# VH-VL binders against Small ribosomal subunit protein uS3 (rps3): the designs that were tried, part 44

Target 1, 230 residues: Small ribosomal subunit protein uS3 (rps3), of Nanoarchaeum equitans (q74mz4)
Amino acid sequence: MASKVIRKFIQNAKLTVFSQEFIRLYLRGANVSKVIIRQTPIVNRVIIYSARPKMISEERKAHLAKLLELKFGLEKPVIEVLPIENPNLDAHVIAERLAMGIERNIRAYRRLAQRYLETIMNAGAIGAEIVIAGRLSGQRGKTWRFKAGNLRKTGTIGQFELDRAFNIAYLKPGVAGIHVTILKPDAEIPDIIEFKSPEEISIEEIEKIDKEIAEKMKKYLETYLLAKQM
Short names: E, the ipSAE of ESMFold2; O, the ipSAE of OpenDDE; V2, 0.75 times the mean of E and O plus 0.25 times the DockQ between their complexes.

## First folded at step 23 (VH-VL; framework fv_tezepelumab)

Design m6 (from e6 with heavy chain G107A; at its last look DockQ between E and O 0.58; V2 from the best seeds 0.75)
Fold by ESMFold2, look of step 23:
Structure m6 (fold): chain C 230 residues (1-230), chain A 122 residues (1-122), chain B 108 residues (1-108)
Amino acid sequence: as target 1 above (230 residues)
Amino acid sequence: QMQLVESGGGVVQPGRSLRLSCAASGFTFSKYGMHWVRQAPGKGLEWVAVIWYDGEEKYYADSVKDRFTITRDNSKNTLNLQMNSLRAEDTAVYYCARGPLYDVNHAYFDIWGQGTMVTVSS
Amino acid sequence: SYVLTQPPSVSVAPGQTARITCGGNNIGDEEVHWYQQKPGQAPVLVVYDNYERPSWIPERFSGSNSGNTATLTISRGEAGDEADYYCQVWDSSEYHYVFGGGTKLTVL
């Protein structure tokens, strides 16, 4: 019965992306980067790269495995947690840290974005961009754009070198979407199968789309965190 | 100590051209968007133009957009304003001003030069 | 084009609190910045992002912004505070930066 659900998820690439984002949301605070889901007839592996792997305890892995089975039909998933080589060049890690930092102090959004851009560039990035969109002050949604270095290189750098991530800051006025783009030096990691997860959508519609996604993911997280407490 | 120093002001006739320069020191110039802001004698402040930290984007006030060109040279830490087809209403003190670090759209001006006077009269 | 309206002049007694207003349609949705300009000098940033103060600006300077009015507040006004004060916003719809007309503060 689980085999049927697993094959359905294998055939549905957009549900795989939602599964990855659910894992990042469930493990929020552990600085999750890449999530690789390997669905084979024999083994269903979920490989989670984290800047703080020790924050993902065996209890949390077991609970996450059960949630993946219940919500996404992955039968008997094997969850593996691996460290990240360079967290300061990882767009997912930066986006999460910035989102959580803004949640702690919404008035610091500009200073935090500037600081994280400096961190990215000091770690060796060729260029980087941080976009914050939402209601940080007032009632109207707005877009803040911070840029450093050069993102306009042509010809010599493949799309594999462009790291993009999206995250959400949950605020009392509403939500703010955070988009991080990092152009890294040319480097391949032969021990890791890389996947590009494009998150390009209209900035003007990020809050509307993000609210719908955030509400769905918040519901899932809240119900299963409460179920864990039962 | 961070400084911006304008130069190139003077008295010119209407219809002529003038080039202003702004020399920056004491900070990493290439990390900041740069602006020109002017002030007519006895009047308030008027924003003129902005150029992004890397020179890729430029924006102008409607009153100048077809006549003025903002440029920068990050290797020399200089900002320039080429002013063509000058009019009497362009008479003002011209300031260069620094925008916030890395921020390419929401700007306030935290460092200002002393200004250079441009007088357009016959 | 977005318009910011300031009173031309404000007077306060020494030691009293000065309040300089900046009016704009829905200005409470904007990030308002404030500048002080003394005669013959370049402007100086005193408040940005509605409420933030550069580290070199005394705590006596503060800002607020709601509805259609932003306000610069200068507590315990002194003769050294006599200057012209300008508010400023970014008009994202036209990518323009807009200043108010300026307010001359006199400390009598």
Scores: ipSAE 0.784, ipTM 0.915, lowest interface PAE 0.6, mean pLDDT 84
Fold by OpenDDE, look of step 23:
Order: C-alpha cells, then sequence, then structure tokens
Structure m6 (fold): chain C 230 residues (1-230), chain A 122 residues (1-122), chain B 108 residues (1-108)
C-alpha cells in the first residue's frame, strides 16, 4: 500500500513539473516567474506569476485551461495571473528576457548578460550568476560565465535560498541554455551574525553546547531584565 | 576618466623580489576581473596573471607560476603583483589591464595602464 | 598550449585595405580580440568578440573569424594606423590568455 501511495505521489509530482514547464513555454514572452498548481476536490487552481500579466489575455487563459485538461488531465482548471513584485530579482524573468534578447541578436550575448547582471545587482541582489551554454559563436558549443557580487561557493550555499532558473534561446546555429542564479537581498546568510536580543536566546540550547557559557548567559539575562525594569 | 596607473617598477638583481601596484579609478573596480600583461623590450605581449572580481580565483601563466602572486584590494581599488625569484627573462614593461564587466572567462582587455618597467639584471 | 600565429609584418599603401591574419587551431570557435599598439604606448582594444568594435574605434576597423583564421581588416589605411597589432584568445583548457606574436603594419 505504501508503494502505491508513493508511486502516485511521484506521478503527481512529475505531472506538476511537466505542466509547469508547459505553461512557461506556452506563455513564453509573458515573463512567467512561478507557477503554482493547487488541486482540490472542488477546483483545480493554476496560479501564474508574471512580470507582464497583461500579455496573458482571457482568451489565452481559456485556451491554456483547455490544453491543461487535455494534456495533463487537469479538470476544470481556473487560471489566475498575478504580478511579480520585483521582476529584476526574479531569475525566471531575467532568464527569459535574456534568452529572447539573444534570439533577436546573437552577437549581443555578452552585452545583454552584463546588462542584466547590472539590473539584478542594482535591484539589491547580494550576488548573481549567468551561465550561457551553447553555440553562440562558431561551430563548437561553449560556456560563458558571468558573475557579480557574492555567491558563496561554499558547501553551505545549499542552505541559502537561491533563485535559479533555466531558459533556452532558440538560435539559427542551434540552441543555447541560459542559467540564472540570484541571491536575493533577503536571503538569510548564515555568516550574518544576527545579534539576538538576550530575550531571544534559548539558554537550553546553549546548555547543550557549553554549560559555562549558558550560566554566564543566564546571569546576563537576569541583569538585562533587571535593567529593563528600571 | 577610467584609468589604470601602474607603479613599483625598477631595477633589481636576479633572485630578488619586487611588488607592483596598479591603482584603478573612474569605474567600479570590484566588478571586473583584473590582469597583468607584460612586454619584454622589442617583443610581443604576454599574459601574466588574472584575478577574479572577488579575488576568489587566480590564474597564472606557466612562466610565472609559483613565483608571482596576484592580489587585489577592492576597498582601495588596487591590484598588486608580488614577484619573487625574479629572472632576467622577467624583464618587461608590466601592464595592468581590465577585463570585461562581470565576465570571468573569454575575456578581452579594454582598459590598460601605461605600464611600469621592470628590469632584472645582475 | 594554444598558439596564435600572425605574420610578422604587413604593408599597405595609403587608402588601401590592410588585412592582418591570426591563425589558430579551430580559432573560428573562439572569441578573438585585437589590439593596436603604437610605439611607446600601451595596447588599445580595437576589436573584440571577433566582430565587435569599441565605440571609440573607427568603423574602418573590422574583424572576422572562421575556420582556422581570424582577420583584422583596416579599410582606407592611414599613416596613423601604423602600429603593432596583436590577436588574443582565452584558452579554456589551461585557463590562460594567449596573444599572437604581433604584426607590424606599415603604411607606405
Amino acid sequence: as target 1 above (230 residues)
Amino acid sequence: QMQLVESGGGVVQPGRSLRLSCAASGFTFSKYGMHWVRQAPGKGLEWVAVIWYDGEEKYYADSVKDRFTITRDNSKNTLNLQMNSLRAEDTAVYYCARGPLYDVNHAYFDIWGQGTMVTVSS
Amino acid sequence: SYVLTQPPSVSVAPGQTARITCGGNNIGDEEVHWYQQKPGQAPVLVVYDNYERPSWIPERFSGSNSGNTATLTISRGEAGDEADYYCQVWDSSEYHYVFGGGTKLTVL
């Protein structure tokens, strides 16, 4: 029984991913950031976040709904389109814009990458990376890497919420993959020592690490609280 | 208004050390990879070393590997080249040069300093 | 190591077109950059990414790259174009930057 449930879960997960990618492809040019599919017994909701919501007309929504039903078995999907708060800090938006830009002018790949990195950084990102892989010049596929700011390569980067996106530029000589990574300003960097107020410090947790420090902290907290009452 | 100014060149004996410095102005230094390129008298250009914008990656020509060290201080807009165990063949004008914005690979050099002369002779 | 080969010298009459070649194995797959160096001066970028030109460089300067040869073309050659020209690439295999041997352009 457990195996059947797991299989169903995996199938649903796969379906969700494929449907999301389909939506992004179908709505290419609308700068789709995030797609959320919520399935309830009553209604299936598809929430699309876009930097260009006006490009997604009611007609396009209706058509998309039909396609989702036909291709993915999503019954009676209700499509909602919401704006993005900061498109310049959205990896998907940037990736799509860059891809389309390169499609318009393949020789401008460097300038475009630079420009969008500037855009990302100016928007307050801690760091960003753009990787372009493909046939932009010559017959051989190459990889171009552009980096800005602080993207910690340390094994701890996995602990950070990186915004990552992939898009494809369709070019005459072939295709180019575009990877965009953004470390947003609100990302909790472990190395940022946030000074917790003494009141926020769990003495119990400290006791697990060092009993002596915990005792000192207890005394400090007592003093602090006393001072606060005065 | 974008400028690179090299300093620290001079005459030294073989086996000695010299430290070159490059002062950058007129642009956001921390956004660019920086390079050293040298040119022996009457000879062509030879790339020496690169340091990435954040100082995390460094690469050297084989001819200077393990002898030269490239560093940067983004707070001071300064690029440095520590040259140890100098040889006669290291005699050259040393240029600091700026790489492309945010580009760590496939770089060209769009801004050059005027160079500083290093002479290694007994 | 990746090697770039340039002719030692090229001569052109005033008003004529100069072509400076840079040879390399499959160089057409690389981004080639070109520099002009006048006597006693630092090099100046004149062409980058095979075809692109800095805004301060005259339109007379152009680049091409295909197969095993990159070419810097200087149309309507002037006396002021007399200089050494260097091609340059990035070698991804060794993480090195490589210059050609340089070409002396003379405008006769």
Scores: ipSAE 0.825, ipTM 0.923, lowest interface PAE 0.7, mean pLDDT 90
ESMFold2 (binder alone), look of step 23: mean pLDDT 93; pTM 0.953

## First folded at step 24 (VH-VL; framework fv_tezepelumab)

Design k2 (from e6 with heavy chain Y102S D103S H106S, light chain E94S; at its last look DockQ between E and O 0.49; V2 from the best seeds 0.00; counts 0 for: pae E 3.8 > 2)
Fold by ESMFold2, look of step 24:
Structure k2 (fold): chain C 230 residues (1-230), chain A 122 residues (1-122), chain B 108 residues (1-108)
Amino acid sequence: as target 1 above (230 residues)
Amino acid sequence: QMQLVESGGGVVQPGRSLRLSCAASGFTFSKYGMHWVRQAPGKGLEWVAVIWYDGEEKYYADSVKDRFTITRDNSKNTLNLQMNSLRAEDTAVYYCARGPLSSVNSGYFDIWGQGTMVTVSS
Amino acid sequence: SYVLTQPPSVSVAPGQTARITCGGNNIGDEEVHWYQQKPGQAPVLVVYDNYERPSWIPERFSGSNSGNTATLTISRGEAGDEADYYCQVWDSSSYHYVFGGGTKLTVL
């Protein structure tokens, strides 16, 4: 009984993480940073932090709520959208903006990466790095590194917050993976627990829920693994 | 007015050492990767070395690896090239060149100095 | 490492279009940059990222890159365009920056 409760908790935690990734993919373009899912006996609350909350209309909330209920088993979800304090210091926001910018003009990848690095540093970051990996101009995958400020402090003291995100630019020749790392000032050591990376996602489990999402997650994982070659 | 000014060139004997300097002005030096590019008399351009904006990563052409050391001092806006064990084939005009903002890889050189001549001969 | 091949010289009549080639295996996969060097002067960037032109460079300078050949095109050639022209790429496998051998453009 205790073992069954533990296994169900683990399975629900995996479903929660899949739901968070699904929400971020579904709301692509709204600059979603973090997603919090709180389950209570009365109501299931889905709290979505966004740099562009106006992009998440009531119609999109309603459609998303139905998808979460039907495909992820989250009964009667209540979706709440909140603004982000510092969008220009949020790695998820920057990664999405860069990915979508490259999709609109693949030739601008260097200019966009440099512009976003400057934006991050002007917003108060101690250091930042943007890595773009994939096929931008031809048949061969390549890796481009753009770096500003000082990222070495992650090896000395923990009075800094490290924010990391990954996103994908969907391009005609293929896909390009985008990693954004931002080192932020912090008065206390960050207590961030990372319990799910793209390579830990089971495509087969997602296929049981939705085939279209599984194909997108498959490409996400493949692109992430290619980019991790660094 | 952005500019790069090289100094320290001269005539030296084979096996000796020479140190080149490049003074930068008119831009925020500490935000750019910096390069040395050389050109032997009557010959084409040859890339020599690069150093990242913060001095933490350095790369060298095979022809100079382990003999040349690229360094920078961001407090003085200077780029340096220590050239040891000089050979006749190191005879060239040495240019200081600026890479793109925040990147040292996959880039172009948009600002060049006028060069300093290094001659390695008896 | 990666090798870039340029013709040693190209000649054009004034007002005509000059084309300077840069050959490399699968160079169409690379970002090609072009430099102009006049006698006694430092090189000047004229085209970058295959097609882009710095704002101070006339629009008659343009670039293309496909397959095994990148090309610098100079429309309406002028005597002031006489110079050596170099193509350049970054070779990510060796972390080296590679120049072509150079092409001397003569405008007769």
Scores: ipSAE 0.394, ipTM 0.717, lowest interface PAE 3.8, mean pLDDT 83
Fold by OpenDDE, look of step 24:
Structure k2 (fold): chain C 230 residues (1-230), chain A 122 residues (1-122), chain B 108 residues (1-108)
Amino acid sequence: as target 1 above (230 residues)
Amino acid sequence: QMQLVESGGGVVQPGRSLRLSCAASGFTFSKYGMHWVRQAPGKGLEWVAVIWYDGEEKYYADSVKDRFTITRDNSKNTLNLQMNSLRAEDTAVYYCARGPLSSVNSGYFDIWGQGTMVTVSS
Amino acid sequence: SYVLTQPPSVSVAPGQTARITCGGNNIGDEEVHWYQQKPGQAPVLVVYDNYERPSWIPERFSGSNSGNTATLTISRGEAGDEADYYCQVWDSSSYHYVFGGGTKLTVL
């Protein structure tokens, strides 16, 4: 039973992801930030956040709705388009802009990457990274990495706090993948826990916080020092 | 207005140490990888070391690895090169150079200092 | 280690086009950068990323890169172009920046 439920969950998740990607592709150029699909027994709602909502006309909405129904079984979806507040801090928006920019001028990949990094940083990001992989120069595919600020990728921050996006530039010699990562200014960065040696621990400071813990630490330190002398 | 100014060069005996410094001005120092490049008298250019904008990554030429240490202080807009166990073959003009903006792989050197001469001789 | 090979010298008459080559295995797949160095001066970037030119460099300077050879082309050579020219790449395999041996350009 658990397996069936898990499978169904995975399938639904996949469908959601695929539909989202399809929407992004279909609305390429509209700088789609986020797509939310809410399915209820009464109505299927597709909420699209865009930096260029005016590019998504009623006709495009109607056509998209039909496609979603045909391709993904989303019955008579209602499509809503909402603006975004900070396009320059949106990884999807930046990725798309960069991809399209490179498509217009493949030789400008470095300059464009640098410019968008600056844009992101100027918008208040703590850090940002742009990775471009593909055949932009020469016959061999290469990877170019651009980084600014302080980008922490490890731990829980990497999973929950980083805004990540992927886009593809369609070029004459092939395709180039574009990865954009942004650490937004409002990201909650967990405290860094530093392990101090027992000798580096101020018992006095601990006593100010908790006397019982201080006493325990004192005993521990004594034991530690004795062991060290042996 | 963008400039790099090297200092710390001089004459030292083999086995001794020397510390070079590079002062950056006219640009946001903390956004660029910085390099040391050297040129022996009458010879070509040789890359020595790089330090990324945040100081987290450093790479060295094989010829100087484990002897030289590149560091930077972004608050002071300074690049440093600690040179230990100096050899005669380390004699060169040492240039500090700026790498591409925000690049962490590949790259060129678009701004150079005038260099500081290091002579290692007995 | 990745090796870049340049001719030791190139001569050109004033007003003619100078071509300085930089050879390397599959260098056409790399980004090649070029530097000009006049006597007693620091190097100056003249071409980067194979064919891009800094805004302060004259249009007479151009770069190309294909196969095993990168080329710096200096059109309408002037006496002021006399210098040593170095090609440079970043070797991703060894994490080294590699310079060519340099080419002395003489404008006769």
Scores: ipSAE 0.744, ipTM 0.886, lowest interface PAE 0.8, mean pLDDT 91
ESMFold2 (binder alone), look of step 24: mean pLDDT 92; pTM 0.949

Design n1 (from f1 with heavy chain V104T; at its last look DockQ between E and O 0.62; V2 from the best seeds 0.75)
Fold by OpenDDE, look of step 24:
Order: structure tokens, then C-alpha cells, then sequence
Structure n1 (fold): chain C 230 residues (1-230), chain A 122 residues (1-122), chain B 108 residues (1-108)
């Protein structure tokens, strides 16, 4: 029973992801940031966040709704389009813009990547990374990496709310994958705990924060120093 | 208005140390990887070392590895090269050069300093 | 390490087209950059990413790269173009930046 439930869950999750990707592809050029699909017994809602909501006409909505029903079994979905506040800090938006830019001029991949990193950083990002993989120059596929600011990718800090997006540039020689990662200014970065030796600890600084802790530390330091002399 | 200015060159004996410095101005220093490139008298260009924009990654030419150390201070817009155990073959004009904006791969050098001469002789 | 080979010298008459080659194994798969260095001066980037040109470099300078040879082309050669020219790549396998041996261009 547990296995069946898990399978169903996985299937639903897959369906959701595929539907989202389909919507992004269908609305390419509209700079779709986020897609939320809410299924209720009463109504199926598709909420699309876009940097260019005006590009998603009522006709396109209607057609999209039909496609979602046909392809994914989403019965009579109601499509809502909402604007986004900071498109320059949105990895999906940037990825799409970059992809489309490269499609227009393949040789401008470096300049475009640099420009968009500037855009991201100017928008207040702590850090950002753009990775482009594909055949942009020469006969062999390559990977180009562009980094700005402070981007801590250390897998150990699972809690970094990195905004990540992937997009594809469709080029004459082939396709190029574009990865965009943005550390937004409001991201909660875990405090780096640095262990100091007792000797490196300023008791005066601790006293400013908590006198009781300072006293404890003082006693500890005394003990520590005595032990060190032994 | 963008410029790099090297300093610290001079004449030293083999086995001695020398520290070169490069002062950057006219651009946001912290956004660029920085390089040292040297040129022996009458010879071609030889890349020496690179340090990424954040100082976290460094790479060296095999000829200078473990003897030279590249560092940077983004707050002061300075690039440094500590050269230890200098050899006669290290005699060259040393250039600091700027890498591409935000680029960590496939780099070129778009801004160069005037260079500073280092002579290692007994 | 990757090796780049350039001819030691190239001569061209004024107004003619100079071509400086840079040879390397499968160099056509790499991004080649070119530098001009006049006597007593620092190098100047003239071509990057095989064919891109900085905005301050004249259109007379162009680059190409295919197979085992990259080429810097200087059209309508002028006396002021006399310099040493170096090709350069980044070698991802060794994490080295590699220069060619340089080519002395003479305009006579």
C-alpha cells in the first residue's frame, strides 16, 4: 500500500513538473518565472508568474488550457497570469533572456553572459553564476562558466535558497544548455561558525553581549591556561 | 582611464625574494580575474599566474609553481606576486593583466600594465 | 601543455594583407586570442574568441580559426602595424594560459 501511494505521489509530481515545463516552453518569450498548478475537486488553476504578462493573451491562455487538458488531463484549467516584482533577480527570466539572446547572435554568448551577470548583481544579488554548455565556438561542445559575487555552492549548506534555472538555446550547430544560479539579497545565509581557541576569545567583547557568559568564559580560560602549563 | 600599474621590480641575486605589486584603477577590480604575465628580454610572452575575482582560486605556470604566490586585495585594488627562490631564468618584464569580466574559463587579457623589470643576476 | 606555433616573421607591403598563423592540435576547437606588441610597449589585445574585436581595434584586424590553424589577418597593412603578434589560448587540461612564440610583422 505504501508503495502504491508513493508511486502515485511520484507520478503526480512528475506530471506537475512536466506540465510546468510544457507551459514554459509554450510561453517561451514571455519570461515565465514560476508556474503553480493547483488541482481541486472544483477547479484546476494554473498560476503563471511572468515578467511579460502582456505577451500571454487571452487567446494564448485559452489555447494553453486546451493543451493542458489534452496532454496532461488537466480538466478545464483556469489560467491566471501574474507579474513578477524583480525580473532581474529571477533565474528563469534571466536564463530565457540569455538563451534567446544567444539564438539571435551566437557569437555574443560571452558578452551576453557578462551583461546579464551585471544585471543580476546590479539588482542586488549576493552572487550569481551562469554556465553555458554547448557548441558555441569551434567544432566541439564546451562549457563556459561565469561567476559574480559570493556564491557558496557548498552542498553542505542545503539551506541556501538559491534560485536556479535551466534553459536551452536552439542554435544552428545544435543546442546549448544555460544554467543560471542566483543568490538573492534576502537569502538567509547560515552563519559561519568559526571555532576560536580560548586564547583568541576577547572576554571584553563577550561582556558586552552577556556578562554571565563572559564570567564563565573567564573561568574556562583560566582553567585552560593552567592545563596548558602542565 | 582603466589602468594597471606595476611596481616592485629591481635587481636581485639568485635565491632571493621579491614582491611585485599592481595597482588597478578605472574599473571594478573585484569583478575580474587578474594575471601576471612575464617576458624575458628579447623573448616571447609567458603566463605566470592567475587569481580569480574572489581570490579563492589560483593557478600557476609550472615554471613558477611553489615559488611564486599570487594574492589580491580587492579593498585596495591591488594585485601582488610574491616571488621566492628567484632564478636567473625569472629575469623578465612582469606585466599584470586583467582577465575577462566574470569569466573563469577560456580567458584572455584585455588590459595590461606597463610592466616592471625584474633582473636576477649574481 | 598545449603548444602554439607561430612563424618567426611575416613581411607585407604597405596596403597589402598580412596573415599571421598560429598552429595547434585541433586549435579550431579552442578560443584563440591575439595580441599586438610594439617595441618597448605592453601587449594589446586585438582579437579575442577567434574572431571578436575590441571596439578600439580597427576593422582591419580580423581573426579566423579552423582545423589546426588560427589566423590573424591584417588588411591594408600600415607601417604602424609593425609589431610582434602573439596568439594565446587557455588550456583546460593543464589550467595554463599558453602563448605562441610570437611573429614579427614587418611592413616594407
Amino acid sequence: as target 1 above (230 residues)
Amino acid sequence: QMQLVESGGGVVQPGRSLRLSCAASGFTFSKYGMHWVRQAPGKGLEWVAVIWYDGEEKYYADSVKDRFTITRDNSKNTLNLQMNSLRAEDTAVYYCARGPLYDTDHGYFDIWGQGTMVTVSS
Amino acid sequence: SYVLTQPPSVSVAPGQTARITCGGNNIGDEEVHWYQQKPGQAPVLVVYDNYERPSWIPERFSGSNSGNTATLTISRGEAGDEADYYCQVWDSSSYHYVFGGGTKLTVL
Scores: ipSAE 0.843, ipTM 0.932, lowest interface PAE 0.6, mean pLDDT 91
Fold by ESMFold2, look of step 24:
Structure n1 (fold): chain C 230 residues (1-230), chain A 122 residues (1-122), chain B 108 residues (1-108)
Amino acid sequence: as target 1 above (230 residues)
Amino acid sequence: QMQLVESGGGVVQPGRSLRLSCAASGFTFSKYGMHWVRQAPGKGLEWVAVIWYDGEEKYYADSVKDRFTITRDNSKNTLNLQMNSLRAEDTAVYYCARGPLYDTDHGYFDIWGQGTMVTVSS
Amino acid sequence: SYVLTQPPSVSVAPGQTARITCGGNNIGDEEVHWYQQKPGQAPVLVVYDNYERPSWIPERFSGSNSGNTATLTISRGEAGDEADYYCQVWDSSSYHYVFGGGTKLTVL
């Protein structure tokens, strides 16, 4: 009894993480931050926070809803897109912007990381860190760490919010993983279940749907594992 | 105008101590890793030490490790180098140098002070 | 520890292009930085990250890095370019910042 409930919880948690990461990859470029999936007996609501909600057309929402129903078992999902209050303090938004900026000019990686850290700190963060890992030059994978402020004040839950995100820059010589960590003074703990590892994503299931997305998800997982080792 | 100004150099006997200071102005000191780089008369540049923007990490050249201590005070925009057990081979011009914005690891030095001379002799 | 090798001196005629090399094992995988030091002065950064220039450095200063050699190129050499030039990298294995031995550029 107890083992059955635990296994069902674990399976639902894996599906939620998989759906959230799939949505972010499907909507890449729209600066998606939080994705909240609320499952009720009557309706499944998918709430997508974006810094560029106009890039998520009704046609893309309809296609995404169909994919979520057919492949993830979310019956009749209702997709709602909401704006973000402060995109400059959002780790997911910053990670995506940095990744896409590096894709446009790989030589600008340091300047872009410095610029985004400045933007984060000017927006009121207590501390922030950007880590870029992968092959940006030469043949060898390397790690670049950019830090500002103080990230060690994480013991007081009611006063601080730690926002963390991972994204990928898709480059000709390979890929680079980007981790963004932002510590804010005015923390609000959301009522969502977050799962941190993309290891549970089934590339085989995605290949049945969309080959381009499956290729990006494979690179995402490979880059994530490489960055985790470094 | 961005500036780094070293002070505290002088002539000291071997085995003695000396404290160098570097005053920073014209930029936000706490955003940058800071370095000491020295140059013996007629010789090339030699990196001495680095301290991270927040003072939490410090690294030293092998020739000075355990004898020199790098510190910073971000409230006063100052960098310091405590040099103990000085040797004749420590005789050099000592420069303070600024690392890249937010990036202490992969470092280049874009602002240098004028240097302060340390002479270790009997 | 990582070693950077520079020629002790390089000469160039006025108006000609000078090339100063910095040798290192697999230096093409590193970010190489270059400094100019005139007598009695502090060093000045002229190239960073292999090929980037500070805004105050003229375009005739450029850098390249491939294989085992990084190169600082100074087009249309002038008397004002006479100086010592140093290359520098960060050696992550030792967490040391390493300079080359320096190259004296003479314009004659």
Scores: ipSAE 0.728, ipTM 0.889, lowest interface PAE 1.0, mean pLDDT 85
ESMFold2 (binder alone), look of step 24: mean pLDDT 93; pTM 0.953

